# Ledger of designs, part 217: miniprotein binders against q6w4x9r395to579

Target 1, 185 residues: q6w4x9r395to579
Amino acid sequence: GHCSLEGGSFVTTFDARPYRFHGTCTYILLQSPQLPEDGALMAVYDKSGVSHSETSLVAVVYLSRQDKIVISQDEVVTNNGEAKWLPYKTRNITVFRQTSTHLQMATSFGLELVVQLRPIFQAYVTVGPQFRGQTRGLCGNFNGDTTDDFTTSMGIAEGTASLFVDSWRAGNCPAALERETDPCS
Below, E stands for the ipSAE of ESMFold2; O stands for the ipSAE of OpenDDE; V2 stands for 0.75 times the mean of E and O plus 0.25 times the DockQ between their complexes.

## First folded at step 18 (miniprotein)

Design eh5 (at its last look DockQ between E and O 0.93; V2 from the best seeds 0.74)
Fold by OpenDDE base, look of step 18:
Structure eh5 (fold): chain B 185 residues (1-185), chain A 82 residues (1-82)
Amino acid sequence: as target 1 above (185 residues)
Amino acid sequence: STTRLRIEFRDISEEQAKKVEEIIRFEAEKSGVDVEFEYHDGRLTVEARGSPFAIEWFLYIVRLRLWWEMEGVEIYVIKVES
């Protein structure tokens, strides 16, 4: 399964459902029992302009009981708040520079993350087949059905991205908005 | 059915407790979970009630957010009754 966070506010789920939202919060991208130690992949969005529709991805976070790995738009990788030099390796996670503009987080448990640092901070999530039907979050449920990708954290299928996205907030933040904006924003 | 969850935070300051409460209240509201708080002498006790599914998610997200937002704060699950 491939999930992408592109253009600042666009998401394509594992089931290839595209949607967009504008929010300034931390959201759960991927939660799954296949992630060890209650692991979750999260996305941090912030304001990139003056309007509410000017939001962008500013960091990706992998959080578990053992690790708190942050990859930020400033090309800083931290674990538990401590800056790390690349390549950085934990027990089952390795973060390294893939290209001059891309970082990669490789894992031993079937999760891969590629982060494009510039010109736009974007993220690409890949999960193995063992994750099929066992994922939750903004990346969807990876069951081959796009119609139920907007399932909330409480197991309710929503018709709008806003309510869906809001359910996956990992912080006390305002509600997400849906509005047509410049795809480059 | 209704599940009751009791969790505790130990050696927590009043300021920390307030932050924890804010997090928990937010997540409780989102999850449709009723919560009650008691803080006394460095211990924060939280009692939560909701559906089994709601409580499971509530506990998970609270743990996750605490890991993320509250460094050094440990959560103790004291009792779960269904």
Scores: ipSAE 0.631, ipTM 0.850, lowest interface PAE 0.8, mean pLDDT 93
Fold by ESMFold2, look of step 18:
Structure eh5 (fold): chain B 185 residues (1-185), chain A 82 residues (1-82)
Amino acid sequence: as target 1 above (185 residues)
Amino acid sequence: STTRLRIEFRDISEEQAKKVEEIIRFEAEKSGVDVEFEYHDGRLTVEARGSPFAIEWFLYIVRLRLWWEMEGVEIYVIKVES
């Protein structure tokens, strides 16, 4: 399964449901019992440019009982607040420079993350088949059905991206401003 | 059904307790979990009530946010009772 965070504000879920949102917050991108040590992948968005309503992806975070790995647009990788030289390795996780413009986090538990640093900070999340039906967050529930991909943190399927996105905030932050990408509207 | 959760934070300052309370109130409101706080002598106790699903998520997301946003704060689960 593939989930992407592109163009600063666009998301495509594991079930290929596209949407767009703007918000200044940290969000749960992917949570699953398949991630060890209560792990989660989070996405950090902040204001972009001179428009106060526009935001874009500025960091991706893998957080668990054991790990606090931050991959930011300034190309600094930190663990527990300390900058790391690449390649950086734990027992289950390796972060390395894939190309001059891309970093990769590879894991032994079926999660892979590729981060494009330039020209636009973007992220590409890949999960193995064991994650099917076992995910929640901005990347959706990975159950093969796009009609319920906007499922909130309380398990409620919403018809709009804004309510769905707001439920996945991991911070005391303002509600997201949604801009839909639905071609039928 | 309803689950009761009692959690505790020990050896934290009043300023740390304020930040923990802000996180917990926000997550409780989002999750439909009722919470009550008691801070005394460096100990913050939280009583939480909600559905089993809401309490499980509430505890998970509170822990995650504390790992992300705070340092030197440890959560102790005292009692989970349905």
Scores: ipSAE 0.713, ipTM 0.867, lowest interface PAE 1.0, mean pLDDT 86
ESMFold2 (binder alone), look of step 18: mean pLDDT 89; pTM 0.885

Design eh6 (at its last look DockQ between E and O 0.55; V2 from the best seeds 0.62)
Fold by ESMFold2, look of step 18:
Structure eh6 (fold): chain B 185 residues (1-185), chain A 82 residues (1-82)
Amino acid sequence: as target 1 above (185 residues)
Amino acid sequence: STTRLRIEFRDISEEQAKKVEEIIRFEAEKSGVDVEFEYHDGRLTVEARGSPYAIEYFLYIVRLRLWWEMEGVEIYVIKVES
């Protein structure tokens, strides 16, 4: 399954459902029992444009009981707060430069993350088939059906992206705006 | 259809307890979980009530946020009654 976080705060779920949101928070991108040590992938969004409502991806975090790996827009990779030279390896995770503009985090447990550093900070998440039907978060539930991809942290399928996204906040943050503030909207 | 959860934190300062309480209050409000706190002699006890689903997510997200945002605090799950 493939999930993408692209410029303009666009997300495409594992079931290919696209949506857009604006918010300044850390969000649960992917959680699954298939991730060891209570692992989760998180996405950090911050204000990016001249409008106070426009936001963009600024970091991706892999968090577990053993690791706190941060890949940020300043092109620095840290684990548990310490900067790391690439390639960086743990027992089951390797982070390396895929190209001059892309970093890759490869794992032994079926998660792959590719981060585009330039020209715009973007992220691409790939999970193996063992994750089917066993994911939750901004990337959706990976069940082959788009009608319930907006399932909140309380298990309720919502019809709007904003309610869905707000339920996956992982920080004391204000609720996301559904739409960029623009007189033409 | 109500789960009661008791958790505690041991050997934490008043400052650490305040930070833990801020996280827990936010997540409880978000999840529809009722919480009560008691801090005594370095021990913070939290009593939580909610649906089984809400309590499971509440415990998950509280653990995750404490790991992400804090150092040196551990959650001890004392009792879960459904």
Scores: ipSAE 0.617, ipTM 0.841, lowest interface PAE 1.5, mean pLDDT 87
Fold by OpenDDE base, look of step 18:
Structure eh6 (fold): chain B 185 residues (1-185), chain A 82 residues (1-82)
Amino acid sequence: as target 1 above (185 residues)
Amino acid sequence: STTRLRIEFRDISEEQAKKVEEIIRFEAEKSGVDVEFEYHDGRLTVEARGSPYAIEYFLYIVRLRLWWEMEGVEIYVIKVES
């Protein structure tokens, strides 16, 4: 499964459903029992301009009971708040520079993350087939059905992204706004 | 269907309990889980009710948040009933 966060506010789920939202919070991208130590991949969005529609991805966070790995748009990688030199390796996670503009987080448990640092901070999430039907968050449920990708944290499939996105907030933060746009534009 | 979840926090101060409540309430409201709290003599008891799916994620996110945000606070799952 491939999930992408592009263009500042566009998301394409594992099931290839595109949508757009504007929020300034941390959201669960991927939660799954397949991730060890209660792991989850999160996306941090912030304001990139003065209007509410000017929001962008500013960091990606992998959070578990063991690690809190943050990859920020400033090209800083931290674990538990401590800056780390690349390549950085934990027990089952490795963060390294893939290209001059891309970082990669590789894992031993079927999760891969590629982060484009510039010109736009974007993220690409890949999960193995063992994750099929066992994922939650903004990246969807990876079950091959796009119609239920907007399943909220309470298990309700929404027709629009707004309530869906808000349900996956990782902290106390304002509600997100939805904007229906062509992801190819 | 509805799942009932009972969790406890032991040896927790009143101040800690308040913070825990804030976290739990937020997650509960967000996930459509009804919660009730009782604090007595260093023990915070939380009863949560919701769909099986909601309760599952609710417990997950609460555990994770408390792990990172409330150092030294341990959560005990006392009962899960569907």
Scores: ipSAE 0.659, ipTM 0.859, lowest interface PAE 0.7, mean pLDDT 93
ESMFold2 (binder alone), look of step 18: mean pLDDT 89; pTM 0.889

Design eh7 (at its last look DockQ between E and O 0.54; V2 from the best seeds 0.64)
Fold by ESMFold2, look of step 18:
Structure eh7 (fold): chain B 185 residues (1-185), chain A 82 residues (1-82)
Amino acid sequence: as target 1 above (185 residues)
Amino acid sequence: STTRLRIEFRDISEEQAKKVEEIIRFEAEKSGVDVEFEYHDGRLTVEARGSPYAIEFFLYIVRLRLWWEMEGVEIYVIKVES
């Protein structure tokens, strides 16, 4: 399964449902029992400077009881706040430079993250088949059905991206804004 | 049905307790969970009530946010009753 976070705050879910939102917050991108140590992949968005309400991806975070790995727009990779030289390795996670413009986080538990650093900070999430039907967050539920990909943190399927996105906030932050609710549908 | 959750934070300053309360109030409101706080002598106790599903996510997201946003603050689950 593939989920993408692209310029202009566009997201495409594991079930290929596209949407756009603008919000200044950290969001749960992917949570699953398949991630060890109660792990989650999170996305950080901040104002882009294009307009008052437009935001863009500024960091991707892998967080668990044991890990706090941040891959930021400024090309610095940190773990628990300490900058790391690449390749960076834990027992089940390796972060390395894939190309001059791309970093990759590979794991032993079926999660892969590729981050494009330039020209625009973007992220691409791949999960193995064991994740099917077992994901929650901005990347959707990975069940093959786009109609319930906007399932909120309370387990409610919504018809609009805004309520769905707001439910996955991991911060005391303003509600997300939709500039173009579903431009690719 | 209603689940009651009691959680506790130990050896935290009044300033730390204020930050924890801000996180918990936000997540409780978002999840439809009722919360009550008591801070005494470095101990913050939180009583939370809601549906079983709401309490499960509330506890998960509170833990996650504490890992992300704070240092030196640990959550102790005292009891969970349905």
Scores: ipSAE 0.671, ipTM 0.843, lowest interface PAE 1.1, mean pLDDT 86
Fold by OpenDDE base, look of step 18:
Structure eh7 (fold): chain B 185 residues (1-185), chain A 82 residues (1-82)
Amino acid sequence: as target 1 above (185 residues)
Amino acid sequence: STTRLRIEFRDISEEQAKKVEEIIRFEAEKSGVDVEFEYHDGRLTVEARGSPYAIEFFLYIVRLRLWWEMEGVEIYVIKVES
């Protein structure tokens, strides 16, 4: 499964459903029992301009009971707040520079993350087949059905992204705004 | 169907309890889970009710957040009833 966060506010789920939202919070991209130690991949969005529609991805966070790895747009990688030099390796996770503009987080448990640092901070999430039907968050449920990708943390499938996105907030943040648009625009 | 969850925090100060409540209330509201709190003599008891799916994620996120945000606070799952 491939999930992408592109263009500042566009998301394409594992099931290839595209949508757009504007929020300034940390959201759960991927939560799954397949991730060890209660692990989850999260995305941090912030304002990139003065309007509510000017939001962008500013960091990606892998959070578990063992690690809190943050990859920020400033090319800073931290674990539990401590800056780390690349390549950085934990027990099951390795973060390294893939290219001059891309960082990669590789794991031993079927999760891969590629972060494009420039010109736009973007993220690409890949999960193995063992994750099929076992994922939650903004990246969807990876079950091959796009119609239920907007399943909230309550287990309710929404027709629009707003309530869906808000349900996956990882902190006490304001509600997100939805704008349905063609991601290719 | 409705799942009922009871969790406890032991040896927790009133100040800590308030913070825990804030976290839990937020997550509960977000997840459509009804929660009730009782604090007495260093013990915070939380009763949560919701759909099985909601309760499952609710408990997950609460555990994770408390782990990182409330150092030293341990959560005890006392009862889960569906």
Scores: ipSAE 0.674, ipTM 0.865, lowest interface PAE 0.7, mean pLDDT 93
ESMFold2 (binder alone), look of step 18: mean pLDDT 89; pTM 0.891

Design eh8 (at its last look DockQ between E and O 0.93; V2 from the best seeds 0.70)
Fold by ESMFold2, look of step 18:
Structure eh8 (fold): chain B 185 residues (1-185), chain A 82 residues (1-82)
Amino acid sequence: as target 1 above (185 residues)
Amino acid sequence: STTRLRIEFRDISEEQAKKVEEIIRFEAEKSGVDVEFEYHDGRLTVEARGSPYAIEWFLFIVRLRLWWEMEGVEIYVIKVES
């Protein structure tokens, strides 16, 4: 399954449902019992222009009992707050430079993350078939049905991306905005 | 059905306890979980009540946010009754 986070705060879920939101927060992108040590993938969004409706991805975080790996738009990779020289390896995770503009986090547990650093900070999440029906977060539930991809953290299927995204906040932050009111060229 | 959860934080300062309480209150409100706090002598005890699903998510997201936002704070699950 494939989930993407692209410029303009666009998301495409594992079930190929596209949506857009505008928020400044850390969000649960992917949580699954298939991730070891109570792991989760998180996405950090921040203001990207003068309008409050302009937000963009600024970091992707893999967080578990053992790891706090941050890949940020400033092109620095940290684990537990310490900057790391690439390639960087743990027992189950390798982070390396795939190309001059792309980093990859490869894992032994079926999660792959590719981060485009330039010209626009974007992320592409791939999970193996063992994750089917067992994911929660902004990437959806991976059950083959787009009608319930907006399932909140409380297990409620919503009709709007705003309510869905708001439920996946991992921080004390205001609710997401879904419209663009002042797009940059 | 209602699940009751007791969790505990040990050897934390009053300042750390206030930050933990802020995180827990936010997640409890969002998850529909009812919480009560007691802090005494470096020990913060939290009693939480909600649906089984809400409690499972609440415990997960509280733990995750503590890992993300704090240092030197460990959560202990004392009791889970359904």
Scores: ipSAE 0.667, ipTM 0.845, lowest interface PAE 1.2, mean pLDDT 87
Fold by OpenDDE base, look of step 18:
Structure eh8 (fold): chain B 185 residues (1-185), chain A 82 residues (1-82)
Amino acid sequence: as target 1 above (185 residues)
Amino acid sequence: STTRLRIEFRDISEEQAKKVEEIIRFEAEKSGVDVEFEYHDGRLTVEARGSPYAIEWFLFIVRLRLWWEMEGVEIYVIKVES
C-alpha cells in the first residue's frame, strides 16, 4: 500500500483515494497492530500562510513506546528530542539520506517512509501486504475499498474529509477545513 | 457491553495532573468515554467507562498523546474489566 501526502494539503490513501484538507494539527497517518510497541506514524501540519487554507506538512513523526522519531522540514531528524546524524539506526528503524532532497526511514516491520524535503515537504508511506485491512488513520484502511477510507477513529464512516481528518487528531487543535485551494499550496 | 478501565499516574504534580486531565477529558469526550478523576498525594487515578472499542481507542490515544506531550509522565493500566 502506498499513501502520499503531497502539495501541502493533499492525501492519497493506501486505497488510492485522493482528498484534501486544511488543518494545523498533528494527525495519525497510520496506526496498526502490525506496528510494534504501539507504533504510529503521524503528520504535523502547520500554517504556511496567512489564510486558513494555507497549510502545509511540516514534519512526520514515528512514535512508539521506544522511539519518537521526527523528520522535519528543516531537515532535522530527532529521536526523543535529540538531534541525530544520518544515517541513524535504532533497533528496527533506519533513517538515511536517499537523495539530496529525500530522506528515507526504513523499518524491519514492513513500514517505509520517504520524505521529500524540498521544494515541498512531502511524505510517501509504504506498507507491506501484511498491513492489508489492518491500518487506520489518514492513510485509510488499506482494504481495497475507497468508499470506506473515511472511517473515523471510532469506526464510523464519514462522508466528508473534515470529520474524518478531525477524528485522527493527536491533539487539541482546531477543526480541519475542506476548501478548494491552489493545488500547489 | 461496557468496559471499565482504571489507569494511574504516579509521582505526578498537581500541575501535571491538570494537564493530563485536560488531555484525557478531551479524548474521552471525543471517544464517548465517561471518565472520573481522583488526585491525591501525587497520584492521579482515572476511571473510564465505555464500549470495548471506545475504551481501546481511548487508551491508545491517551497513551500516545501523553507520550508525545507529557514527557516524564508514565501511565499505569491498573484494571480492565469487560
Scores: ipSAE 0.571, ipTM 0.815, lowest interface PAE 1.0, mean pLDDT 93
ESMFold2 (binder alone), look of step 18: mean pLDDT 89; pTM 0.890

Design eh9 (at its last look DockQ between E and O 0.95; V2 from the best seeds 0.70)
Fold by OpenDDE base, look of step 18:
Structure eh9 (fold): chain B 185 residues (1-185), chain A 82 residues (1-82)
Amino acid sequence: as target 1 above (185 residues)
Amino acid sequence: STTRLRIEFRDISEEQAKKVEEIIRFEAEKSGVDVEFEYHDGRLTVEARGSPYAIEWFLWIVRLRLWWEMEGVEIYVIKVES
């Protein structure tokens, strides 16, 4: 399964459903029992301009009982708040420079993350087949059905992205908005 | 059916407790979980009630957010009753 966060506010789920939102919060991208130690992959969005529609991805976070790895748009990788030199390796996770503009987080449990640093901070999530039907979050449920990708954290299927996205907030933040924006922003 | 969850935070300051409460109340509202709080002498006790699914999610998200936002704060699951 491949999930992408592109253009600042666009998401394509594991089931290849595209949508967009504007929010300034931390959101759960991927939650799954296949992630060890209650792990989750999260996305941090912030304001990139003055309008509500000017939001962008600013960091990706993998959080578990053992690790809190943050990859920020400033090309800073931290674990538990401490800056780490690349390549950085934990028990199950390795973060390294893939290209001049891309970082990669590789894991031993079937999760791969590629982060494009420039010109736009974007993220690409790949999960193994063992994750099929066992994922939740903004990346969807990876069951081959796009019609139920907007399932909330409480298991309710939503017709629009806003309520779906809001259900996956990992912070006390305002509701997300769904507005037309430049795909490049 | 209704599940009851009791969790505790120990050696927590009043200020920390307030922040924890804020996080928990937010997540409780989102998940349709009823919560009650008691803080006494460095211990915060939280009782939560909701559907089994809601409680499971509630506990997970609270743990996650505490890891993220409240470094050093330990959560103890004291009792789960269905």
Scores: ipSAE 0.651, ipTM 0.858, lowest interface PAE 0.8, mean pLDDT 93
Fold by ESMFold2, look of step 18:
Structure eh9 (fold): chain B 185 residues (1-185), chain A 82 residues (1-82)
Amino acid sequence: as target 1 above (185 residues)
Amino acid sequence: STTRLRIEFRDISEEQAKKVEEIIRFEAEKSGVDVEFEYHDGRLTVEARGSPYAIEWFLWIVRLRLWWEMEGVEIYVIKVES
């Protein structure tokens, strides 16, 4: 399955449901029992322009009991606060520069993350078939049904992206703003 | 059905305890979980009550936020009663 975080705060879920949101927070992008050591993938959004409604992705974080890997728009990769030279390897994770503008995090547990650093900081998440029906977060539940991809952290399917996104905040921050979203989001 | 959860944080300062409480209070309010705190002699104890699903999510998100925001703070799950 494929999930993308693209410019303008656009997201496409594992079930190909597009939506847009505005907010300045850390959000849970993907959580699954398939991720070892209570792992989760998070996305950090911040203000990107002069308008309070202009937000963009500034970092992607893989967090588990063993690792806190941060890939930020300044092109620095850290683990547990320490900057790492690439390629960077653990037993089950490798982070490397795929091209001059793209970094890749490959894992042995079926998660792949590709980060476009320039011209716009964007992220592309790929998960193997073992994740089917076992994901939650901004990338949706990967169950083949777009009608319930907006399932909140409390297990409630919502009709709007804003309520769904708000439930996946991982920080003491205001709710996501809704500004002219795609009709199907 | 109501689940009761008791968790502890050990050997933490008053300043650390305040930050932990802020995170827990926010997530409890968001999840519909009732919480009570007691801090004594470097130990913060939290009693939480809610539905089984709310407690499972609450514990998971609190653990995740503490790992992200406060390195070195260890959470101990003491008791889970349904």
Scores: ipSAE 0.588, ipTM 0.810, lowest interface PAE 1.5, mean pLDDT 86
ESMFold2 (binder alone), look of step 18: mean pLDDT 88; pTM 0.886

Design ge26 (at its last look DockQ between E and O 0.94; V2 from the best seeds 0.83)
Fold by ESMFold2, look of step 18:
Structure ge26 (fold): chain B 185 residues (1-185), chain A 91 residues (1-91)
Amino acid sequence: as target 1 above (185 residues)
Amino acid sequence: SELEEIAKTILEAVKDLLYAIEENDEEAIKRAIERLEEAAKRAEEAGFEKVAEGVERVIEAVRNGEEDPWIYLMVRWLEWYMEEAMRRAKE
């Protein structure tokens, strides 16, 4: 299964459903019992311009009871708040520089993350077949049905991306918007 | 029905907990945790083990002073456990 996070807050789910939103928060991208130690992959979005409410991806975080790995635009990789040199390896996870512009996080549990640092920060998530039907978050539920990919954290299928994305926030943050709004321009 | 009552209690307490954390209201945090402890006991006694474990993990995260992303993740696991339990109960 493949999920992508591109440019102007565009997401394509594991079931190939595309959507866009505008939000400034940390969101749960992928939650699954296939990830060890209550693990999840999270996406951090922030404002991408001074005079607009446009937002863009600024970091991807892998978080579990055992690990915290942050991959950001400045190429800092941290665990327990510490900057790490690459390659960085734990028992189950290896983070390394794939190319001058791409980092890769490879795992023993069927998750692979590729992060493009330049020209713009983007992320590509790949999960093995064992994840089918066992994912939740911004990447959807991986059940082969695009009509329920906007399922909230409470199991409610929403018709709009903004309500769906808002349900997956991992912090106290403003509500997400499907499109840019600007009352002054 | 019993599961629905337990889940309603849990969701209300979690909502109050997250709001209390946002407001830095220590007394409200304590009250929400007490309600969650009671709900975890009810869930365990009723045979909803994963729900009880999920509630305990939320409580632990708050008591350990974990950051918002971890606390919210534990809440999202708890919500998933409750939904799964309700789905299985209807089958």
Scores: ipSAE 0.709, ipTM 0.843, lowest interface PAE 0.9, mean pLDDT 84
Fold by OpenDDE base, look of step 18:
Structure ge26 (fold): chain B 185 residues (1-185), chain A 91 residues (1-91)
Amino acid sequence: as target 1 above (185 residues)
Amino acid sequence: SELEEIAKTILEAVKDLLYAIEENDEEAIKRAIERLEEAAKRAEEAGFEKVAEGVERVIEAVRNGEEDPWIYLMVRWLEWYMEEAMRRAKE
């Protein structure tokens, strides 16, 4: 399964459903029992302009009982708040520079993350087949059905992205907005 | 059903807990945790062990002073466990 966070506010789920939202919070991208030690992948969004519709991805976070790995738009990689030199390796996770503009987080448990640093901060999440039907979050449930991707954390199917996205927030933040704006913004 | 009632109680208490945390209201946090502990006990007694575990994990996260993302993640896991329990009950 492939999930992408592109263009600052666009998401494509594991089931290939595209949607857009504007929020300024940390959101759970991927929750799954297949991730060890209660691990989860999260995305941090912030304001990128003066309007509420100008939001962008600013960091990706892998959080577990043992690790809190943050990859930020400033090309800083931290674990539990401490800056790390690349390549950085933990028990099951390796973060390294893939190209001059891309970082990669490789794992031993079927999760891969590629982060594009420039010109736009973007993220690409890949999970193995063992994750089928066992994922939740903004990347969806990876069950081959696009119609149920907007299932909230409470198991309720939503028709709009805003309510869906808000259910997966990982902090106290303003409600996400679904506004039709320039697709290039 | 018993599970639905327990779930309702848990969800209300979690809501109160998260709100209390946001407001930095220590007394309200304590009250919400107490309610959750009672709900966890009820869940355990009713045979919903994973739900009870989920509640305890939320409580532990708060008591340990974990950051928001972890606390919310624990809440999401609790929600997962409740949903699964409800699904099984319907089968």
Scores: ipSAE 0.879, ipTM 0.938, lowest interface PAE 0.5, mean pLDDT 94
ESMFold2 (binder alone), look of step 18: mean pLDDT 81; pTM 0.779

